# VH-VL binders against Glycolipid transfer protein 1 (GLTP1): the designs that were tried, part 6

Target 1, 202 residues: Glycolipid transfer protein 1 (GLTP1), of Arabidopsis thaliana (Mouse-ear cress) (o22797)
Amino acid sequence: MEGTVFTPCLEGMKHVKSDQGEMLTKPFLELCKTILPVIDKFGAAMTLVKSDIGGNITRLEKNYLSDPDKFKYLYTFVQVEIESKIAKGSSSCTNGLLWLTRAMDFLVELFRNLVAHQDWSMPQACADSYQKTLKKWHGWLASSTFSMALKLAPDRKKFMDVISGSGNIQADMERFCAEFGPFLHDNHKFLASVGMDDMKAS

## First folded at step 24 (VH-VL)

Design o5 (from i2 with light chain N52D)
Fold by ESMFold2, fold request of step 26:
Structure o5 (fold): chain C 202 residues (1-202), chain A 124 residues (1-124), chain B 111 residues (1-111)
Amino acid sequence: as target 1 above (202 residues)
Amino acid sequence: QVQLVQSGAEVKKPGASVKVSCKASGYTFTDYDINWVRQATGQGLEWMGWMNPNTGNTGYAQKFQGRVTMTRNTSISTAYMELSSLRSEDTAVYYCAREGYSFGQWSQYGMDVWGQGTTVTVSS
Amino acid sequence: QSVLTQPPSVSAAPGQKVTISCSGSSSNIGDNYVYWYQQLPGTAPKLLIYSDNQRPSGIPDRFSGSKSGTSATLGITGLQTGDEADYYCGTWDTRLSVGYVFGGGTKLTVL
């Protein structure tokens, strides 16, 4: 590949906010889509994570396309649903954004682990990341399912060789975490400010 | 019991419109999106669009854009699909199906409950 | 023209195992959950498999689903004559305007 598997993600990050610092719906969702090929490099172990992310992207995108002018700004989904008292609904875009953000927290933490703990195996890095991010929001069945999926985790050395491409994979992974992490933090900060950051699995 | 009950068969002339109803019972109507899917005799399933009964938001398949309108009346838990400028190739069985969601379970239920279907025949 | 490709028909004897494939792309099967629907003759479709490999209550464990990359597979073991039906895969597709897509359907004939 040209560059690394992170190259499209890193390019997408510079378009996510307006000149005035507002999170833009379409660029944010397009950035999230560029992460799906990165997840693919983990193979079968991450099928659950990829499908969960893909489903939440689809939920938000189909609602965006119902009225693109209205939903130009990402947090408008949440604001209109709070005003209509439907933000906690099982089909809400607010829930979709929350769980998309949480799944991305897992990925950012996973790549932080890979950078910081070069002696950890892939299952160990994934398990630690899961425990720090998603596990507190999941019930025992979802947690057990994830633990079973980890049995399919790739060999770490081979994974790192596959994703390196023609660029510096460690530098790109560090940049990904440093640049994407703040966007996720902004999402959580906004959701918390309106009481929507603590919903559990349903 | 969770069910979707659709209106009865319709016979229409080319150029007319048809409005099919889909009444939900046994669940909270506004918690699920409603999809509309049609099937011509001997053919496969064709997705037409979705509607959120809470907000009224819709998305239509490109093929039907401009000819289809999906609406609801939440007070009677009923969804509607109206197809205008009917042609003979619109002869089909039309289904409504609710779309179920879950979060944090590695799961999304999809179109988990379907109506019985409404036959629309378009002939001169 | 379906973006999801299924064989038009499959047949096998009672008691045998059969598989039905569904081939798509990264923008549909690759990125989204896959669903399978059973349509018995003269009836509405019924959800058979959701979220790639999960069964609704009341669906026997003879029915299974799996996904690998951009392909999904429905498996039926212990084939019974009551399994004669049309089978459709379905999923969301995000490559173009967001839309739901079905495969063309597979007619299963027993015996």
Scores: ipSAE 0.632, ipTM 0.862, lowest interface PAE 2.1, mean pLDDT 90
Fold by ESMFold2, last read:
Structure o5 (fold): chain C 202 residues (1-202), chain A 124 residues (1-124), chain B 111 residues (1-111)
Amino acid sequence: as target 1 above (202 residues)
Amino acid sequence: QVQLVQSGAEVKKPGASVKVSCKASGYTFTDYDINWVRQATGQGLEWMGWMNPNTGNTGYAQKFQGRVTMTRNTSISTAYMELSSLRSEDTAVYYCAREGYSFGQWSQYGMDVWGQGTTVTVSS
Amino acid sequence: QSVLTQPPSVSAAPGQKVTISCSGSSSNIGDNYVYWYQQLPGTAPKLLIYSDNQRPSGIPDRFSGSKSGTSATLGITGLQTGDEADYYCGTWDTRLSVGYVFGGGTKLTVL
């Protein structure tokens, strides 16, 4: 494999903001799509996470395509829905963005754990990441489902071999966390500024 | 009781238009997208498009682009699908179906409630 | 032909188990939730399975769903004559644009 499994997303990060620093919808969603193959390397353990991320990407993208000029900027979804008083609705793009961001927080924290704790097993790294990111937003059923999925986690050494390719996997993993994390922080900062960062599972 | 009730059967000539209505009850109409799906006799399901009742935003399947218009009247909780320039191949049962979302449950709902169907017959 | 491929028909005896496959690609089944719909003769489709493997209220647990890679499977155990129907998989597809796609349908016969 040329580079590592992170190479496409590291390239995609260069395009997510306009020259004026505004988060662009299409480049951001395309970046998120490049992470789906990374999740695939975990196999069955992460099918739930992958489908959740994919579904929220699809939710946002179909609404983007309904009027691409209007939704050129990512946060326009939220602003329009707040003005129309539907941001808290079960079908909102605001909820889609929030939960996509939260799922990506989980992945960033997972890769931080793998870098920082080379003696941790895959289930341990996943469980710690989940506890720090998604757990507080989930009820018992969602938490139990995640815990059961962890039983299918791959051997850590085999996983690292699969994702390395020809590049430096440690450096790419660190760079992924360092570059993607700020985009997620920006999403949370904006959502919080409009009172939309604290919605719980529905 | 959550339900979608569609308008009655239609018989149309080629070249005409048809407008099928879908009245929602028992839930908040603006919380769920409305999808339209058709099925010709003896054939499978064919997705036509979606409409967000709150914003009016739509996405249409490429096959129907330019011939289909999906709208709503939120004051009476009713969705509409209009298909123009009808051909005999448009003879089918037309369904509306709502689609909602759940978040934080490792789930997103599918088309969980369907209308009873509206038969549209296009013949000379 | 269909973006999602299902066998045209399956059959089994009452009380037995049957599975119905649905094959797609990374842009649909691979990246998105899979749904299953039952259509009894002369009726509207009914949601059987959502989000790959979850059952709506009122659907008995002898109906199950699973997904592996770009393939999904509907399982039906304890077959009853009332299960004779057409079964469709469905999902969002994002390859060329964003649209919903159905499989071609599978006719289940209980004999």
Scores: ipSAE 0.653, ipTM 0.870, lowest interface PAE 2.0, mean pLDDT 90
Fold by OpenDDE, look of step 24:
Structure o5 (fold): chain C 202 residues (1-202), chain A 124 residues (1-124), chain B 111 residues (1-111)
Amino acid sequence: as target 1 above (202 residues)
Amino acid sequence: QVQLVQSGAEVKKPGASVKVSCKASGYTFTDYDINWVRQATGQGLEWMGWMNPNTGNTGYAQKFQGRVTMTRNTSISTAYMELSSLRSEDTAVYYCAREGYSFGQWSQYGMDVWGQGTTVTVSS
Amino acid sequence: QSVLTQPPSVSAAPGQKVTISCSGSSSNIGDNYVYWYQQLPGTAPKLLIYSDNQRPSGIPDRFSGSKSGTSATLGITGLQTGDEADYYCGTWDTRLSVGYVFGGGTKLTVL
């Protein structure tokens, strides 16, 4: 492997915003897709996370494709749905974006933990990141399911060996966290500004 | 009882159009996408497209692009699938199926409720 | 022909276990939840498994689903004559043209 598993993601970050600084739907979703192979490296422990992220990406993408011009910008989904009073619905793209964002929060925090805490085990890093992100939004069943999945987490050393490739994995993880974080922050900021950032599980 | 009830069998000539209806009951119509799937005799399932009753957004399989139109009337909880320029190869049973969304549950509902099917026969 | 690949047929005696495989790619099974549908002769399909391994209400626990990588498997234990049907796997595909894809179907015969 040339580079690391993060190389596609790092490259994709360059195109997420328009010249005017607005989040673009297609590039953002494509960027999120690049993380899916990285999640695979965690094995069975992250299967649910991967499928959930994939599902939300698919949900947003198929709606985007219904009218690419209309939904060129990511936040248009939310704006349109708010105007139509359907943003909180069980089939809304607003919810899709929110939970995609939250799932990505978890991943960013996880890799942040792996970078910052070299002495932490994989389960510890995962549990901590979950505690800081998704847990507060999940119900007891979802949380329990996640806890069970974490028992299947790979050994940290083995995992790092797998993802390192020929590049500098530490640097790439750090860069991933530093550059992807702001996008998620922007999503949350926008969602909060319109009262949609605190929706619970449905 | 949650159910989807489809319109009756259709017999059409080549080149004609057919419009199949799918009436939902027992649940909130706008909370679930409607998928359309067809099946020729002795063949497998073929996905045609989806429609969100809440927004009217649609997505069609490439095979049917330009020939299929999926719509809805929310006031009567009914979805429609219109297929134009019919060919003999379009002879099949057509199904509507709802697909729900879930958030924060590590799950997706899938097509959990299906209509009974509508037989469309295209013959000269 | 089908994006997802299933064996065309499987068979077993009553009481036995059968497995039906479904092979795809990263853009479908790899990235999305897998669903299984049962279609009894002359009837509409019925959702059998959702989200890789979840059973809808009313589906007995002798039906199970699993996923690994880009492949999914349906397991049926304690096979009954009433299980004779066609089984389809399905999922969303995240390629440029987002769409739902089915397997070719597997005919299960109870001997």
Scores: ipSAE 0.866, ipTM 0.933, lowest interface PAE 0.6, mean pLDDT 95
Fold by ESMFold2, look of step 24:
Structure o5 (fold): chain C 202 residues (1-202), chain A 124 residues (1-124), chain B 111 residues (1-111)
Amino acid sequence: as target 1 above (202 residues)
Amino acid sequence: QVQLVQSGAEVKKPGASVKVSCKASGYTFTDYDINWVRQATGQGLEWMGWMNPNTGNTGYAQKFQGRVTMTRNTSISTAYMELSSLRSEDTAVYYCAREGYSFGQWSQYGMDVWGQGTTVTVSS
Amino acid sequence: QSVLTQPPSVSAAPGQKVTISCSGSSSNIGDNYVYWYQQLPGTAPKLLIYSDNQRPSGIPDRFSGSKSGTSATLGITGLQTGDEADYYCGTWDTRLSVGYVFGGGTKLTVL
């Protein structure tokens, strides 16, 4: 491949904010979709993560397409649902955005681990990232299921070879973390400002 | 206790419209999307569209765009599907199904509760 | 929206195992959770498997689901005559727009 597995998402990051810094729904969801092929390289270990991310992207996108002008800005989903008092509901786009952001936090921290700890195994890097990001929000069943899935993590060297392509994988991972992380932080900052950033699994 | 109860069978002539109701009970109606799915005799399941009971937002399958309308009345926890310009190939059993989620559990339930079905017969 | 391909029928004797395949694409099975529905004769469909491999309460563990790439599989062990039904896979598809798609259905016969 030309570049690395990260090349499409690094290109997509240029488009996610308006000139005034507002997070744009369609570009943000398209960016998130470019991360699905990266998750694929983990194989069976990340099936749960991929399906969860894909499902939340699909939920947000189907609602976006129901009224694209209304939902041009990502955070409008949250504002509408707070006004109609369904933001904490089981099918809410607010929950979809929150859990999509949290799953992406896990991925960013995972790649930060791989950059910072070249001596860690894949299961170790994944487990540490999970502990720091998702575990506090999950119940016992979800945590146990994920811990079992991590035993299927690929060999680190083989993984790194697969994702490198013709590009500089170390530099691309660092850039991914440096650029995507702030978008996720912005999502959390907004959600916190409206009291929607602290929901546990439900 | 969670259930969806649909309106009774309908017989219609070509060119007419039909409106099927789906009354929800045992859960918070506005928390779950409603899907509509139909099945002609001896055929498979065919998805028609979804509706968010809180916002009224919808998405329709391309095949039905322009002649299906999905609505609700939240005060009586009831969803509706109206299909216009009926033709003989619209003869089918029509189902409503709620779509459930389990956020943060590595899980999304899909169409976890179905109505009993409403037979619509279109004959000339 | 997209075609999910299932075999039209499958059969096995009581006590045996059967599998039912569901083939799709990256825009459906590849990127989205897969669901399986059982439709007993004369009844509404019933959710059998959700989120690729999870069972709703009341579904025995002899029913299983799995997914690999763009293909999903329903497994049924300890086959019983009461398992005779039509089985449908389903998932969201995002290729052209966002819509839900079902497979064509598989008729299971227990001989």
Scores: ipSAE 0.607, ipTM 0.854, lowest interface PAE 2.2, mean pLDDT 90

Design o5 (from i2 with light chain N52D)
Fold by ESMFold2, last read:
Structure o5 (fold): chain C 202 residues (1-202), chain A 124 residues (1-124), chain B 111 residues (1-111)
Amino acid sequence: as target 1 above (202 residues)
Amino acid sequence: QVQLVQSGAEVKKPGASVKVSCKASGYTFTDYDINWVRQATGQGLEWMGWMNPNTGNTGYAQKFQGRVTMTRNTSISTAYMELSSLRSEDTAVYYCAREGYSFGQWSQYGMDVWGQGTTVTVSS
Amino acid sequence: QSVLTQPPSVSAAPGQKVTISCSGSSSNIGDNYVYWYQQLPGTAPKLLIYSDNQRPSGIPDRFSGSKSGTSATLGITGLQTGDEADYYCGTWDTRLSVGYVFGGGTKLTVL
């Protein structure tokens, strides 16, 4: 491939915010979709993560398409649902945004681990990232299921060869973490400001 | 036992309306979107729209905008699809299907449970 | 274009392997997850594959899904006479006026 597996998502990051710095729904969801091919390179080990991210993208996108003008800005989903007193509902877009953001936190931490700990195996990097991000929000069954999935993790060297293509994979991973992380931080900051950043698994 | 049970077959004249019901059981009705899909005899599946039973939000396929209304009664876990200004081309089997969600549970199924179908016949 | 293209029919002998293709565009298969549905004669559709390549509980691993670019494929190995059915791909389309789309369906005959 030309570039690395990260090349499309790094390009997508340029479009996520309005001129005033507001998070735009459609560009943000398109960016999230470009990360799914990166997850695919982990194979069966990340099937659960991919499904979770894909499902939350679909929920937000369906509701965006119901009224694209109204939901041009990402956080409008949350504001509308708070005003209607449904933001904590199990089917809410607020939940969808929160869990999408949390799943992406896991990926950012995973790639940070791969950059920072050259001597860690893939299962070790995945487990540490999960413990730091998603585990505190998951119940025992979800945590146990993820631990079993890690047994299918690819060999690290083989994985790195697959995702590199013709580009500089180390630089692209660093740039991914540096650029995507702030978007996720902004999501959490907004959700916390309205008391919606602390919901547990449904 | 997760189940969607639809109302019985209907015969209508052109210009009339039909309202098909879809009663959910075995799960929390407001946690899953309901989609409506129809199938004319010998034809493929045609998506009509979705409805969120928690909020009442809907999205309709362009072909049905202005003729279809999707609603629910959450107290009896029942979704409804009403199609107005019926034509002979509307003769089909109409299905409801729930869209599976499970935030943080590693499972997102799409249209994972379908009703048995309701035959609507439009004839003069 | 908004419609997903499937072959109208495929056939193979019991025990054989078959694939069913589904061709779309960037706004549907390219950007969104693909789902596969089985419709046995006289019955409602049943979900076979979700999120491109995931199997619901109870679906055996001889059913598989994959996606590349704007095309998706359903694979069925170890064909059984009970697999004779219509198979549909489905996905969301992100264009404002379209929504969810199904392929035209593929009739699988087990000879």
Scores: ipSAE 0.093, ipTM 0.632, lowest interface PAE 4.9, mean pLDDT 87
Fold by OpenDDE, fold request of step 26:
Structure o5 (fold): chain C 202 residues (1-202), chain A 124 residues (1-124), chain B 111 residues (1-111)
Amino acid sequence: as target 1 above (202 residues)
Amino acid sequence: QVQLVQSGAEVKKPGASVKVSCKASGYTFTDYDINWVRQATGQGLEWMGWMNPNTGNTGYAQKFQGRVTMTRNTSISTAYMELSSLRSEDTAVYYCAREGYSFGQWSQYGMDVWGQGTTVTVSS
Amino acid sequence: QSVLTQPPSVSAAPGQKVTISCSGSSSNIGDNYVYWYQQLPGTAPKLLIYSDNQRPSGIPDRFSGSKSGTSATLGITGLQTGDEADYYCGTWDTRLSVGYVFGGGTKLTVL
């Protein structure tokens, strides 16, 4: 591979916001899709995470495609649903965006750990990331399921060898964290501003 | 009891339109998407599209774009699928199926409840 | 023809184990949950497995699902005559446009 597995993601981040600084739906979802192949490199350990992210992407993209002009901007999903009093519903895009954001929080934190803590094992990095992000929103069953999945985590060195490609994987991971993080922060900030950032699992 | 009950069999001429209804009961209609799937005799399942009863948002398979319309009446928990410009190859059993959403559970529900099917026959 | 590929038929004697494969690509099986549906003769499809490996209530544990990469597998142990049916895998595909895709179906014959 030319570059690293993060190359598509790094390129995608350049187009997520409009000239006015607003989050664009299509570019953001496409950006999130670019991380899926990276997750796949973890193997069986991250299958559930990958599918969960994929599912939320699918949900949002389905609704986007129903009216691309209407849902050009990412937060329109939430605004429209709030106006209609359906944002907290079991089929809402608001929930989809929230949980997509939370899952991405986990990934960003995971790669941040891998960069910052060279001495940590893969399970340790994953567990710490989970503790800092998704765990507080999950029930005991979801948490237990995740813990079991982590037992299948790949060896750190072997994993890094797989994802490194011909580029500088450490630098790309660092850039990923630095540049993707702000998008997630913006999502949380917006969701919080409208009282939708603390919804529980459903 | 959770169920989807579809309208009765239809016989149509080529070029005509057919509108199949799917009435939901036993659950909150707006909490699940409605998918439409058809199956010709002796053939496999073919996905046609989805509709969210809460928003009315829809998405159709490319094959049916321009010919299919999926709607709902929330007051009576009923979904509709209308297919126009009918052809002989549209002869099939048409199913509605609900698909649920899940958040934070490492799962999605899939199409867990299906209607009994509606036979649509297109013949000259 | 079908986006997802299944063997057209499988057969086994009662009490035996069978597996049905479903192969796809990254944009479908790879990135999304896989579902399995059972269709008995003359009936509507029934959800058999959801989210790769979960069983709905009422589905016995002799039915199992698994996924690896871009492939999924349905396992049936202790095969019974009542298991004779068509089985379909399905999932969402987000390649160019978002759409649900089914496998071509597998006819299971109990010998």
Scores: ipSAE 0.905, ipTM 0.950, lowest interface PAE 0.5, mean pLDDT 96
Fold by OpenDDE, last read:
Structure o5 (fold): chain C 202 residues (1-202), chain A 124 residues (1-124), chain B 111 residues (1-111)
Amino acid sequence: as target 1 above (202 residues)
Amino acid sequence: QVQLVQSGAEVKKPGASVKVSCKASGYTFTDYDINWVRQATGQGLEWMGWMNPNTGNTGYAQKFQGRVTMTRNTSISTAYMELSSLRSEDTAVYYCAREGYSFGQWSQYGMDVWGQGTTVTVSS
Amino acid sequence: QSVLTQPPSVSAAPGQKVTISCSGSSSNIGDNYVYWYQQLPGTAPKLLIYSDNQRPSGIPDRFSGSKSGTSATLGITGLQTGDEADYYCGTWDTRLSVGYVFGGGTKLTVL
């Protein structure tokens, strides 16, 4: 492979926003899809995370495809659902976007930890990332499930060897964190502005 | 009791349309997507499409695009699937199935409740 | 022809263990939760396993699901005559357009 496992993601980030600076639904979802193969490199430890992200992507993409013109922009999902008073519903795209964003928060923080703390083990990096992101939104069952999955975390060195490819994996991870983070921040900022950023698990 | 009850068997001529109903009870109709799946005799399951009762949003399998329409009447908790331009190959049992969602629980519920099925026979 | 590949049939004696495989790709099994459905003769499908390895209420623990990479496996221990049925794996596929996909089904015969 030419480059690293992050190459598709890094390329995808270039097209997420419109010329006016608006988050585009299709490019954002496609971008999120590019991280799935990277998650897969963690092995069994991140299977649930991968499936969760995939599920929320699927949910949003399903609804996007129902009317691509209407849902050209990512936040239209939320706006429409708020207007219809269904944003907090059990099948809402608002919830889908929120939890997709939160899951991506975890991943960004994880790779940030791997870059910043070369001396941390993989479990340490994962645990810290989880604590800073998803944990506060999860119930005890979800958190326990994560703890169990964490026991299956790959060896750090082995993992890094797998994802390095022919490129500079450290640089790519740094870029991933630096460039993807702002998208997530924008999502949270918007969701918060409409009172949807603090919804609990359901 | 949570259940989906479908309309009765249909016999149609080629070129005709069929509309199958699926009435939900025992749960909040708008909280779950409705999927439609068919099965020809001795064959496997074939997914046709989905509909969200809350928004009315739909998505259809490519195979049925332009020929299938999924709708709902929320006031009576009923989903509908209409298939037009029927052909002999459309002869099958048609199922509706609800699909639930979960957030923040490392799970999604899938198609956990199915209708009893509606036999549609297309014959000249 | 099915997007997900299952063995057409499996068989075992009562009390034995059987496994049914389901092979897919990244865009389906790899990226999304896998579900298993049991269809008894002449009946509608029933959800057997959801989210790769979770059992709905009422499903005995002798049924289990697992996923590794782009493959999923249904395990049945303590096989009973009543387990004779068709089993389908299913999941969402986002390769081209979003759609649900099923395996071809596996006929389980209890000898």
Scores: ipSAE 0.914, ipTM 0.955, lowest interface PAE 0.5, mean pLDDT 96
Fold by OpenDDE, fold request of step 26:
Structure o5 (fold): chain C 202 residues (1-202), chain A 124 residues (1-124), chain B 111 residues (1-111)
Amino acid sequence: as target 1 above (202 residues)
Amino acid sequence: QVQLVQSGAEVKKPGASVKVSCKASGYTFTDYDINWVRQATGQGLEWMGWMNPNTGNTGYAQKFQGRVTMTRNTSISTAYMELSSLRSEDTAVYYCAREGYSFGQWSQYGMDVWGQGTTVTVSS
Amino acid sequence: QSVLTQPPSVSAAPGQKVTISCSGSSSNIGDNYVYWYQQLPGTAPKLLIYSDNQRPSGIPDRFSGSKSGTSATLGITGLQTGDEADYYCGTWDTRLSVGYVFGGGTKLTVL
């Protein structure tokens, strides 16, 4: 069987939504976990992104496990917290979901850039992706930290060689972008519908 | 001054229960999770579980599932940890610790404030 | 025995540099922020390093943290007698269930 580093992610996307089209908590979090090994391939440049994603996954997962039946669906976190007027709190799952979604926006856009712009360097692709996603929500310190980390970005060709594996990495990246994007869009749409999509860093 | 103040030492018989309190002051109680960590004499730190004061959500280490209950009273900014069916092996110092969160800053605060500890002795 | 592996002890003379390693796996150190705690004899643990390499206010710059892959390292320069303590690494682990894990602890002796 041929595969790439995206194979687990691509398989995971098949189970994220219920038969009724609702976002499922556990499958979505498991799906997000599958991207972590891919991020590792970027090396030190993406350590912060990986840890951020991991942290938000952990936050949501431990709350999910506190009552799996209650939090079967992803947006229940937000709904419950809104009803309790704690959605904007510093420990809220709403914030966790929002920033997880934003981080994944960055990754999707990054791989979209790598696919669409074969002539771009890795730093260019990363910078553009960041500009289109996370940057507008980050403060100056976070942005500066990211810029510093970006200097450690791997060579594009070498990176692609590493992640290609035995499969078609270009095709898998395209599929990743095409199939994962809609999930993130749904998250943003829902968050926006309840006034939680524009929260700033805290 | 931010601090967590725990209840006093406890001496219990095997099979009994102990409930340790942890009172928070100097900060918004509901903004941080409370973790419980114990340490037997001469041993390392052992994580027991977490509790979110806002929601009351909890998660326990597998080792303590069925024996530990973590609760809170938000009106007095106090967290509680109750351990039942005590055994001699439960003799330890028990700590509460707040865990802070941040979003969009490439960091998590971790357990940045600890209580002074509560000694629980289980003996016949 | 502990999910995270630390050396049981390290020692050095005053003024020297020491490092304490913490070895884990992808589901803990690899995927989550690492924290370091200092525990002086007879006292509660104190947060020394958060988010892999950040120092809380009041922690001297003699203390540093780093992470690479599934391993973390605590560095202490200009070793002082007051640094004699137990040091623990810790992080969240999501392998099977979600739980916090500590290293076994490292006893630092100042010679």
Scores: ipSAE 0.913, ipTM 0.955, lowest interface PAE 0.5, mean pLDDT 96

